# Ledger of designs, part 8: VH-VL binders against Toll/interleukin-1 receptor-like protein (TIR)

Target 1, 165 residues: Toll/interleukin-1 receptor-like protein (TIR), of Arabidopsis thaliana (Mouse-ear cress) (q9ssn3)
Amino acid sequence: TKYDVFLSFRGHDTRHNFISFLYKELVRRSIRTFKDDKELENGQRFSPELKSPIEVSRFAVVVVSENYAASSWCLDELVTIMDFEKKGSITVMPIFYGVEPNHVRWQTGVLAEQFKKHASREDPEKVLKWRQALTNFAQLSGDCSGDDDSKLVDKIANEISNKKT

## First folded at step 1 (VH-VL)

Design of09 (framework fv_ofatumumab)
Fold by ESMFold2-Fast, scan of step 1:
Structure of09 (fold): chain C 165 residues (1-165), chain A 124 residues (1-124), chain B 107 residues (1-107)
Amino acid sequence: as target 1 above (165 residues)
Amino acid sequence: EVQLVESGGGLVQPGRSLRLSCAASGFTFDDYAMHWVRQAPGKGLEWVSTISWDSGSIGYADSVKGRFTISRDNAKKSLYLQMNSLRAEDTALYYCAKAEYDILTGYYDAFDIWGQGTTVTVSS
Amino acid sequence: EIVLTQSPATLSLSPGERATLSCRASQSVSSYLAWYQQKPGQAPRLLIYDASNRATGIPARFSGSGSGTDFTLTISSLEPEDFAVYYCQQYSDWPLTFGQGTRLEIK
C-alpha cells in the first residue's frame, strides 16, 4: 500500500497539538498518511530492501517548527525529501510553524545557533547538504502558521484533496 | 538526591515473561530520555532499549525486538520493561539509566545516572 | 551498527603511573563519545562525555581527547581506586553501542 502523504515534523514542538489535528483531518478525508514519529532503534532511517515511506508517497507535508533544524534526523529526512522533489517524484508542501520562512532559507534567527552546534559536531559536507536542503525547501510556495491552527489544518487538507484528484 | 531503583528481576524459565520497573526520584523525570542497559555475567555492557521524554521515540536492540516493550509513566516517575518470550541469552543484570536530552540538537547524551540493577536469570 | 574497539584489553600498571586507554570507532561518531568506569559489583559511573568533558565530581586526573574515530582516555597518575574496567560508548547513532572494555589491573 502506497501513501498519499508523508508528514515530516519535529515531534517535540508539534506532536501534541498541530500534527495530531492535521493527521486526524487527513485520515478523516481518506488521505493515506504516514506520520513520521522518529524511532531510535534504526541507525539508518530507511531500509533499502523496503521502499521508504517517502519514496512511495505522492506528497510530503514538511512542518518546519522552532526546533526542526536542531534535529539531525529531521535534517537528513529533509535532504532525502528534497532529492525526490528535485527528481519530480514527490510534491513538497512547506509549512512554517512559528518560524519565519526567511530564517529557514538563510539559516538565521533561531537556526543560526542550531547550525553553530551542527558545525561543531558534524562533518562540514553534511552540514552544507542540510543548509542547501533548507534553502531549496524555503524557496517553494508554502503556508505559515497564525493564530488559528484549525484554519491551517483545513487549508492543508483542502489543498491535498484538490491536488490528489 | 537523584536516584534510580530497579525491581522485578528474578529466576524464570525460558519462554516465560517478566516485567521490570525503575522508580526515579530527585529530578524532573518527564524532561529526560530513559534507557535499559544490560550486562551478562562476566561480560560487557549492552544497550537494550530507549524511550524519549514523551514516549514519542522508542528504540530496541535487534536481539530483543518483538519480545520486549519499553514504557513509562511520567505521573508515577516510573520506567518499565515488559520482557516476553525470555531466552537463556537474556540472562543479565538490567540497569535503568538516564540521559540528558539536548533540545537544540535533538541528540541524547551520555548516561549520567544509573540504578543499581536488577538480576534476571533465564534457566530451566 | 557502529562498532567500538578498545585497546588494550588488559593494562597492568602500578599506582602513580600514567594510563592511556584507546577507543576506535568503525565510522565517525563526531564527539558523541563517553567513557565509563565500572568497579566490581557496582553500576558504571560516567567519567567523560562529548569526548573531552569531565562529568561532575570526576577528579582532574581523568581526561579525554579525540574526535571522529579515534579517542583516548588518560589517567595522569593512577590512584588505587582507579583499578577497574573502563568502557567507551557512542551516542552518535542507533543502536547505541559500547566498547568491549579495558581492564586496568595492578601490576
Scores: ipSAE 0.000, ipTM 0.484, lowest interface PAE 14.7, mean pLDDT 83

Design of10 (framework fv_ofatumumab)
Fold by ESMFold2-Fast, scan of step 1:
Structure of10 (fold): chain C 165 residues (1-165), chain A 121 residues (1-121), chain B 107 residues (1-107)
Amino acid sequence: as target 1 above (165 residues)
Amino acid sequence: EVQLVESGGGLVQPGRSLRLSCAASGFTFDDYAMHWVRQAPGKGLEWVSTISWDSGSIGYADSVKGRFTISRDNAKKSLYLQMNSLRAEDTALYYCAKDYLEGYDYYMDVWGQGTTVTVSS
Amino acid sequence: EIVLTQSPATLSLSPGERATLSCRASQSVSSYLAWYQQKPGQAPRLLIYDASNRATGIPARFSGSGSGTDFTLTISSLEPEDFAVYYCQQYSDWPLTFGQGTRLEIK
């Protein structure tokens, strides 16, 4: 595996808070982390990978926030991640950040309006794949954000460190 | 409040070396990635190099790779650019710039005034 | 590398008019695009990040829109101080790249 962790998230919701804290902690622990296509390594230019970074990662930490499902790019990424999870090639760690897992599972709550828009604009088969990926994702054991982001960051980092070893 | 001050620019002959410095104040320097961006006279902006908060991750533009080295000293709150084998096309105003938020966002909210590097024979 | 193409190269308008500046990426950058303003003799100033979020202290007349490959910076009613060069920048992939700039000048 080239990376220990692939980090999937909606930038608008989490890049400047939870994801910054999580990424910093993972890097501090020498966990090889890929965040989208923005990874930098040991003084070398990041070049586009021949294989998807998802394919060469051991874990995917997927942070589903209020606007994650509003992004077709995030949803396409999740479909790919869940395909590899089904094949047993990646371990997915669900993080529900400010959203209820049941709303993600069934595309209700804040996701209902987002999917109404997707259904009006996108191919029906693609929308079904997005829904199935979210349902399968939410069925996995995951963690919800709460009063202390620092606790959740530590929990994630500890779990990855223990399984990596 | 938040300030970046570049220094070390000057006139230098092709093939020589020069070291730029950037002094940071008004923020927790060791929490942010830092960037060098240059601008040739009358031209647009060109990204040169990025260094992560802990110096663990570094990137360079292809045009400077193998010749320039970015580094930082978090205790001194300073960023550096060691420029070797300078070429005429390296002539530019060099800006030190701070990442927007803690971690890695790679867009720049605070810029210094820049330091001028002129490479000519 | 991802190439950003800005258009027009020069835009001539009068104070009070609406300005629309375009930035097109050679491949999808999702929403990882920022806009900067640069006045002669000054460092760039961040205006917009994540395609549509205004940076702290930036007037409401500035707005950004777009995603994927096509992005727009709009200034709803030009003030005299808005005549400057504008750059877009992507941070979706390495290396980081800037557009070539659009010069906004008084007609």
Scores: ipSAE 0.000, ipTM 0.495, lowest interface PAE 15.3, mean pLDDT 84

Design of11 (framework fv_ofatumumab)
Fold by ESMFold2-Fast, scan of step 1:
Structure of11 (fold): chain C 165 residues (1-165), chain A 121 residues (1-121), chain B 107 residues (1-107)
Amino acid sequence: as target 1 above (165 residues)
Amino acid sequence: EVQLVESGGGLVQPGRSLRLSCAASGFTFDDYAMHWVRQAPGKGLEWVSTISWDSGSIGYADSVKGRFTISRDNAKKSLYLQMNSLRAEDTALYYCAKEGFYDSSGYEDYWGQGTTVTVSS
Amino acid sequence: EIVLTQSPATLSLSPGERATLSCRASQSVSSYLAWYQQKPGQAPRLLIYDASNRATGIPARFSGSGSGTDFTLTISSLEPEDFAVYYCQQYSDWPLTFGQGTRLEIK
């Protein structure tokens, strides 16, 4: 595998705070991390692989925040991640950042309005795949954000380091 | 605005050499794999070669292996295809293509308009 | 090499109809399959990547499905601008290969 970790996140919500802390900590621990930043402002990009970076990663850390499900490319990426998880090719680590896990699982709360928009704009088959990926994702054991991002960052990094060895 | 501009095509005799260039702009060139894809007149697409962002991984179609060499110059934001021992069946429109990736606009790849290579006596 | 076989070679339909295009691989390509559209005199345009994900700006009427060796591109209701040649491409293994194309023509 080329990467130990694939980071999936909504840049709008987390890029300049939680994700930057997590990425820095993973890199400091020599954990080979691919950060899929879909909202690059300065034109900085991560080199793509000929095959999907998801396929060549051992773990996927997926940070679902309040606007993650508002992004069609975040949802497409999650579908791909969960497909590989079902094949046993990747281990998914759910991180619920400022959202209730049950809202993610059933697309309620803040996700209800987002999926009402998706249902009006996208074909039903695509929306169904997005819903199923979120439901499957939220059924996995995960961690929720709290008052201290640094503790959550350390917890994630420790879990990856322990599972890697 | 992403642009890929191919050049270097022309009419050449069998057995001769030709070097194609592709000038890239509007994206961080050294972050992406690059491809050469060709299309013979009235025919379908044929992949020719790929080079990774760091030149560490290179692949070729069997029909061109040993005759063509792909290379890139990240400082000049340019992709090249050195074509040796040209054959009539190498006659095609040669496209430069950028591998896709997510950015703020979503996932897409980009292709140039192509440069024509005609191998004929 | 992995051979991609597209069928039918030519599909004649009218605007408003549903189009279904097939691509079969000689061995498993997992989900590393893309669909391209090409109009006369133009470079190919990416429609679908990773078998089922729509590329940026591609209308919802285009959808992709399948995994392993059997893949389908569906256009739910044809628009006049959809009459073009469609190619599948695998990027699972070297060498990269394209299918021979399906020409979608108006009749």
Scores: ipSAE 0.000, ipTM 0.483, lowest interface PAE 14.8, mean pLDDT 83

Design of12 (framework fv_ofatumumab)
Fold by ESMFold2-Fast, scan of step 1:
Structure of12 (fold): chain C 165 residues (1-165), chain A 119 residues (1-119), chain B 107 residues (1-107)
Amino acid sequence: as target 1 above (165 residues)
Amino acid sequence: EVQLVESGGGLVQPGRSLRLSCAASGFTFDDYAMHWVRQAPGKGLEWVSTISWDSGSIGYADSVKGRFTISRDNAKKSLYLQMNSLRAEDTALYYCAKDRYEYDAFDIWGQGTTVTVSS
Amino acid sequence: EIVLTQSPATLSLSPGERATLSCRASQSVSSYLAWYQQKPGQAPRLLIYDASNRATGIPARFSGSGSGTDFTLTISSLEPEDFAVYYCQQYSDWPLTFGQGTRLEIK
């Protein structure tokens, strides 16, 4: 295993606040973290190497924010993460950042508009896989953002640190 | 007022170097990826290079790979393009552009700086 | 690289008319497609992103549609200031590419 943690998130919503602080805290604790900021060279989300960062990670911290489900990159990544979660290869830690977990589970609220666009643009089978991944993801035990990002960062880092040892 | 102002263009001989600068104001510069786009006289737009907000991710068009280097100084709110081994086909108006969100559309553009590569 | 082909190369219309501009991609770009307007001597201006979302400050007469490989920019009723060159751009894959442009001119 090359990474302890794979961070999945929508950059604009979280990268300069919550994700930056989480990443720094994980690194400070010597937790090997892959931060997938959707800034891959030549637009490729994964290297053509034999194993993706997801496959060689113990944990996936998935931060679903207002615009996470607007991104096909994020949704494809979530499908892959949830496939490995079903195989027991990765432990998924859901973080709902500024969104209602029920809206994520059923693709309602802000996700309804996003999925209306996906249905018009994408193959129906692909959209169905995205919906199933979000539903399965939201059924896992997770944490919601609140007034204090620092407490949430500490909670996540403590849980990962305790389980990886 | 959100602005990007390019400078550093000029007339240069083939094989020489030139450095372009772009000064940003009116937005949080270190929150966005930045791009260079060029336009040859009477022609369309051609993407040249992209740099992430933290300089951690950089991309180049095949036509300029190995010759051009993009960089940024977030403290100075400035974007740069170092152009080496210039060719006649690099003659163009060079635009600095701000990423709208996350490597998608370019919502703010400068006026451009002209680079002419001629003997 | 993904090639974007715009048609027609030149479109001649009068103020008040409806303009329809096409952009076709050599492979699917989903909805990762933007439209820009460029007037002579000026920088491009973002009109539409994600195929159909109007950028801030863009008049309601501009609309975008399409997905996959076929995209359309529509101007419902042309104003004199709308006569310009229009470019599509994809951001589905790297390198980022632009279409060759459609010149919208007064008839």
Scores: ipSAE 0.006, ipTM 0.526, lowest interface PAE 10.6, mean pLDDT 85

Design of13 (framework fv_ofatumumab)
Fold by ESMFold2-Fast, scan of step 1:
Structure of13 (fold): chain C 165 residues (1-165), chain A 119 residues (1-119), chain B 107 residues (1-107)
Amino acid sequence: as target 1 above (165 residues)
Amino acid sequence: EVQLVESGGGLVQPGRSLRLSCAASGFTFDDYAMHWVRQAPGKGLEWVSTISWDSGSIGYADSVKGRFTISRDNAKKSLYLQMNSLRAEDTALYYCAKSPDYYEWFDPWGQGTTVTVSS
Amino acid sequence: EIVLTQSPATLSLSPGERATLSCRASQSVSSYLAWYQQKPGQAPRLLIYDASNRATGIPARFSGSGSGTDFTLTISSLEPEDFAVYYCQQYSDWPLTFGQGTRLEIK
């Protein structure tokens, strides 16, 4: 395994605050971290001929924020992550940042409007896979954002450090 | 101490073949991705090819696809580049490089081996 | 492919001065950018990785900054040994690409 951590997140929501803090703390602790900063959905970060950074990571820290499910890129990535989690090859750490876990699980609240748009544009089978990935993801034990990002960052980094050793 | 030593360069005529080798020492060779990077005289760096630690994933620059083949022998701690159908524009110093992973920076680099394609 | 453009092509300075070298990407590479130094007759040497992390053994006068499309390598006070060619490299997407280089020369 080449990476300790794969970070999945929606850049616009968290790049300049939570993800920046988390990434800096992980790097400070010498935790090998792949930060997937998806500024454009039509870009690609790796060749299909090479192993995905997800495939070669021990942990995936997935930060689901308000606009995570608005991104087809983020949803495709989550499907891949959850497939590897089901196979037992990666440990997923859910982080709910400013969203209710139950809304993620059932695609309600802000996700309801996002999925109405997806249903109008995408194949039904693809949308079903995205929904199932979110449901499976939200069933895992995770952490919610609160008043202090630094405490959540420390909690995540400590958990990874303890399991890495 | 991590060392990479390239060999196999030389003068070759257009259309011919040449095989480069890179001998690695000082690290667990089969844990790391390896790369070939070239530099034409007086020009900048150009990535040529990548191979994963288990040879399960391989990539090539468009300029060499179908002509060059990267391979490795983990038991011998060696990396290879088979170069077929050589062209004048393949003339360059060829570096072997180690990366911590298949999709990262290069450290260290070998000293390079010179390939000159000329009639 | 992602194109990296370095500027200036040549930078003429004296020892003791500050050097600022730029690298611009044609599309976002996040922080997946490295800087290398190459002296005549030598292989490139890693200076900075992940935009701002200094490689082992690299003096504190070297620093990197930036994210997305705009990156900077700064040498706070030039030593005679720092006059070399500097390359940036992205590893955000395939194929892996390098900038064309900035030559740092003595005034």
Scores: ipSAE 0.000, ipTM 0.491, lowest interface PAE 14.9, mean pLDDT 84

Design of14 (framework fv_ofatumumab)
Fold by ESMFold2-Fast, scan of step 1:
Structure of14 (fold): chain C 165 residues (1-165), chain A 122 residues (1-122), chain B 107 residues (1-107)
Amino acid sequence: as target 1 above (165 residues)
Amino acid sequence: EVQLVESGGGLVQPGRSLRLSCAASGFTFDDYAMHWVRQAPGKGLEWVSTISWNSGDIGYADSVKGRFTISRDNAKKSLYLQMNSLRAEDTALYYCAKDLFEDYSYGYFDYWGQGTTVTVSS
Amino acid sequence: EIVLTQSPATLSLSPGERATLSCRASQSVDSYLAWYQQKPGQAPRLLIYDASNRATGIPARFSGSGSGTDFTLTISSLEPEDFAVYYCQQRDSYPLTFGQGTRLEIK
């Protein structure tokens, strides 16, 4: 595996708070983490390897927040992640950030309006795959956000550290 | 829904400067890389510059390196191109364009503005 | 930089015919190639990304194929609105580059 962890998240909701803290903690523990906002050490480049990081990661930490399912990019990523999870190639760690797991599982609550918009714009088969990925994702054992992001960050990092060895 | 509106173009003499602006609406601006692409009269498309969602990843075409500076203001949902030391070869319609996917500079352009015309004339 | 060469430069066809447009890269771009349509006086419109994926809202008559250095855009049955200039674009390597364009015109 090239990466220990692939972080999947909706930037709008969590990039400047929870994900920033989680990423720093994982890197501090020498956990090889793929995230898109890392500063380049060399000259500027555009990477063709978004799918490659998922394929060559041992764990996927997927942070589903209120606007995650509004993003077709996030949903396509999740379909890919869940396909590899079914094959046993990746271990998925669900994080429900400010959303109820049952709303994610059944695409209700905030996801209902998002999927109404997807149904109006996208191919029905694609929408069905997105729904199935969310349902399968929410069936896995996961963690919910609470009062203290730092406690959740520590819990995730500890779980990865213990399983990595 | 998604709208990009460019402004700041005009007629300018060689060696002078112009600042282009692009006002974005209809999407979560600070989740997407943004781009400038230009088209000279009767010619094809030429990529000019890219800026990632957080301004951490910036690229330029060789023809404009050292002369142009791309920047963004996420709070104002605006993209900018500061154009210094302008040359006749910079004459073109300048498009503001949105990257295809969030969270990464994917390098494709799914929505474009109508463009703003820059004419560099001696 | 990666140079993209499109052929033919001009393609003259009638509505209802099949159009096949080619794009060749000077080195491998894997599948990291897009196709755009530009009508006179308008901004370009994304048709296909990553060689074969249709962008949202693009009619099924448009399809893309290829990998490595050779890519094809196919329009299965031309509609009058399809007569435009088509550009390919790669994102495998910085700087981002476009082909010179293929003009699709009415016979």
Scores: ipSAE 0.005, ipTM 0.541, lowest interface PAE 11.4, mean pLDDT 85

Design of15 (framework fv_ofatumumab)
Fold by ESMFold2-Fast, scan of step 1:
Structure of15 (fold): chain C 165 residues (1-165), chain A 121 residues (1-121), chain B 107 residues (1-107)
Amino acid sequence: as target 1 above (165 residues)
Amino acid sequence: EVQLVESGGGLVQPGRSLRLSCAASGFTFDDYAMHWVRQAPGKGLEWVSTISWNSGDIGYADSVKGRFTISRDNAKKSLYLQMNSLRAEDTALYYCAKDHYWDSSGAFDIWGQGTTVTVSS
Amino acid sequence: EIVLTQSPATLSLSPGERATLSCRASQSVDSYLAWYQQKPGQAPRLLIYDASNRATGIPARFSGSGSGTDFTLTISSLEPEDFAVYYCQQRDSYPLTFGQGTRLEIK
């Protein structure tokens, strides 16, 4: 595989604080990490036949924060990640950052308003796929943010390092 | 076509107010942070303000803090900048800019053509 | 506030030559550095983001490199349309800041 970790997140929610520290720690441990900035969407960076970074990653660390589900790009990416997880091609590590896992699972709480907007603007079939991906994602065992981002970063990095071997 | 169109600029006296607008089209406006960036005549770029997709996170440059207010109307796909207590130093071309992709809070991938604000007596 | 210092202030070259523009940060910005091109009377255009990734539609002759505090924008073989002002910008922390610009002009 090309990458050990595919890192999926909504950058604006973290203001690069948490994600920046997580990425630096993974790289420091020689964990080959793809930090997703939607490179697949622009087509200029990748050759026509280059495999998706998701497809060539062993783990996907998906950080779902308050506004992750507000982004159609994040939701489309999650659908792809969960499709590969279902096939057994990738191991998904859920990280719930400032959100309740059950709110993600059922698209309630902070996600309810976001999905009202999606339902008003998008194809119903597409919205259904997004909801199913979030539900399947939240059913996996994951970690929740607490009062110390540095401890969460260390916990994630330790879990990946241990499973990498 | 993806575009941002600014309006509301003009000539204004020091101490007065002006409201800028930016109309967005061709992209999912409410998925992205939006920014105001200004450029004084013959000078470089200066970031002025940012607003997250849901207006939950708002930032200002120190030079405008307390005087300018950024806001957005997602239903109208519009961004605004209310400028109060204007100073000669606020004279600039004001650009509306879309944040780059979903993981970037600072790279600006789409820009309007700008609206000119001149503060003079 | 992170200060970005660009050098040289002005670079005079001919079409076909290689251009190398520098941007230095007062503290580490990791790889969260973007480059913009601005032509007279026009809005800036994003060239490079995250230090080395080309934006959509940007020709392959533009490349970015560096990390931490020292960054470079390289134009491998200048075209007439490349003579413009270039700005670097960091997105590592607020307030967001730009360099003062490098003017690339015809010799």
Scores: ipSAE 0.000, ipTM 0.490, lowest interface PAE 13.1, mean pLDDT 83

Design of16 (framework fv_ofatumumab)
Fold by ESMFold2-Fast, scan of step 1:
Structure of16 (fold): chain C 165 residues (1-165), chain A 124 residues (1-124), chain B 107 residues (1-107)
Amino acid sequence: as target 1 above (165 residues)
Amino acid sequence: EVQLVESGGGLVQPGRSLRLSCAASGFTFDDYAMHWVRQAPGKGLEWVSTISWNSGDIGYADSVKGRFTISRDNAKKSLYLQMNSLRAEDTALYYCAKGYEDFYSGYSYYMDVWGQGTTVTVSS
Amino acid sequence: EIVLTQSPATLSLSPGERATLSCRASQSVDSYLAWYQQKPGQAPRLLIYDASNRATGIPARFSGSGSGTDFTLTISSLEPEDFAVYYCQQRDSYPLTFGQGTRLEIK
């Protein structure tokens, strides 16, 4: 089954607040949404013989929060999403939740220590791909969280509904 | 205090059924995968089953597949194991365990918090 | 299923000595391996996850290393409380599996 929206997020930061509100609103509007919980796959992303939920989605709403870039799973997922975005096969909708876009773009601020850890654990080529994906992601037109999560949820849902038709 | 308390164990005859429960407190239960792990008297650890936070991903050991059913009730902060067609080889201490997530990985398939276990003895 | 084989089955050492425990997987588990400690009458305690990361509250004398199929748990200088059974566990794929355990006993 094809999806309208693929939701990429860090569960620890947003699962029970912003993502819960956004997911419910998208479902209420009959927007077919895949809510990716990275814990579900026991270290595996998807079958090689089946298309990933990312590949069969029209839009990717990527919610980058304080600890999104701490997760190697989230970063690998972002690389895949941005590869499809470059091919023009998916429309990426950046959401910066409690983080500054420039910190995401350049891996500074809250991301600096996270990438220090990644550099100590992972292959340099892999870390470079993660950095490039974040930089390309942050250059896209996106929305920042502010004082009112409900307004941001409505804005995202309206944008998807309008482009879906 | 983070705590898991198992219950429902007991003596049961082969071929019968038993339902184990695990009550969670001190953490956000519906954020974590939960596990059942058993240990036969004097033996090592054997993984039995895993359930993700939303019940969307479930796994079983080959030895219990088709006989045991894992489930959870997030509103009640409880984990369950329905055990059907019990065999003598199912005799063990059954632990409830909370999934552990590394800050940098996002996976919940290691186990950081364990209950004290509930004993299941299958014999005639 | 992925079979984890631990060696030695029993290791007899004295406090202050270095302990080296091995875990070998029947096929690659990448770095998706954890180590647990279990004392008699107690539930297991997570020590190391993803091959080399110490869990919260675990003393620095515990360290893990390895990748693929060959993994090691090292205790640099044994304390009296360290004499226990140690298990490795993989999370690479279902079914999740544990090794058979290594019993660390006082000499």
Scores: ipSAE 0.027, ipTM 0.551, lowest interface PAE 6.2, mean pLDDT 86

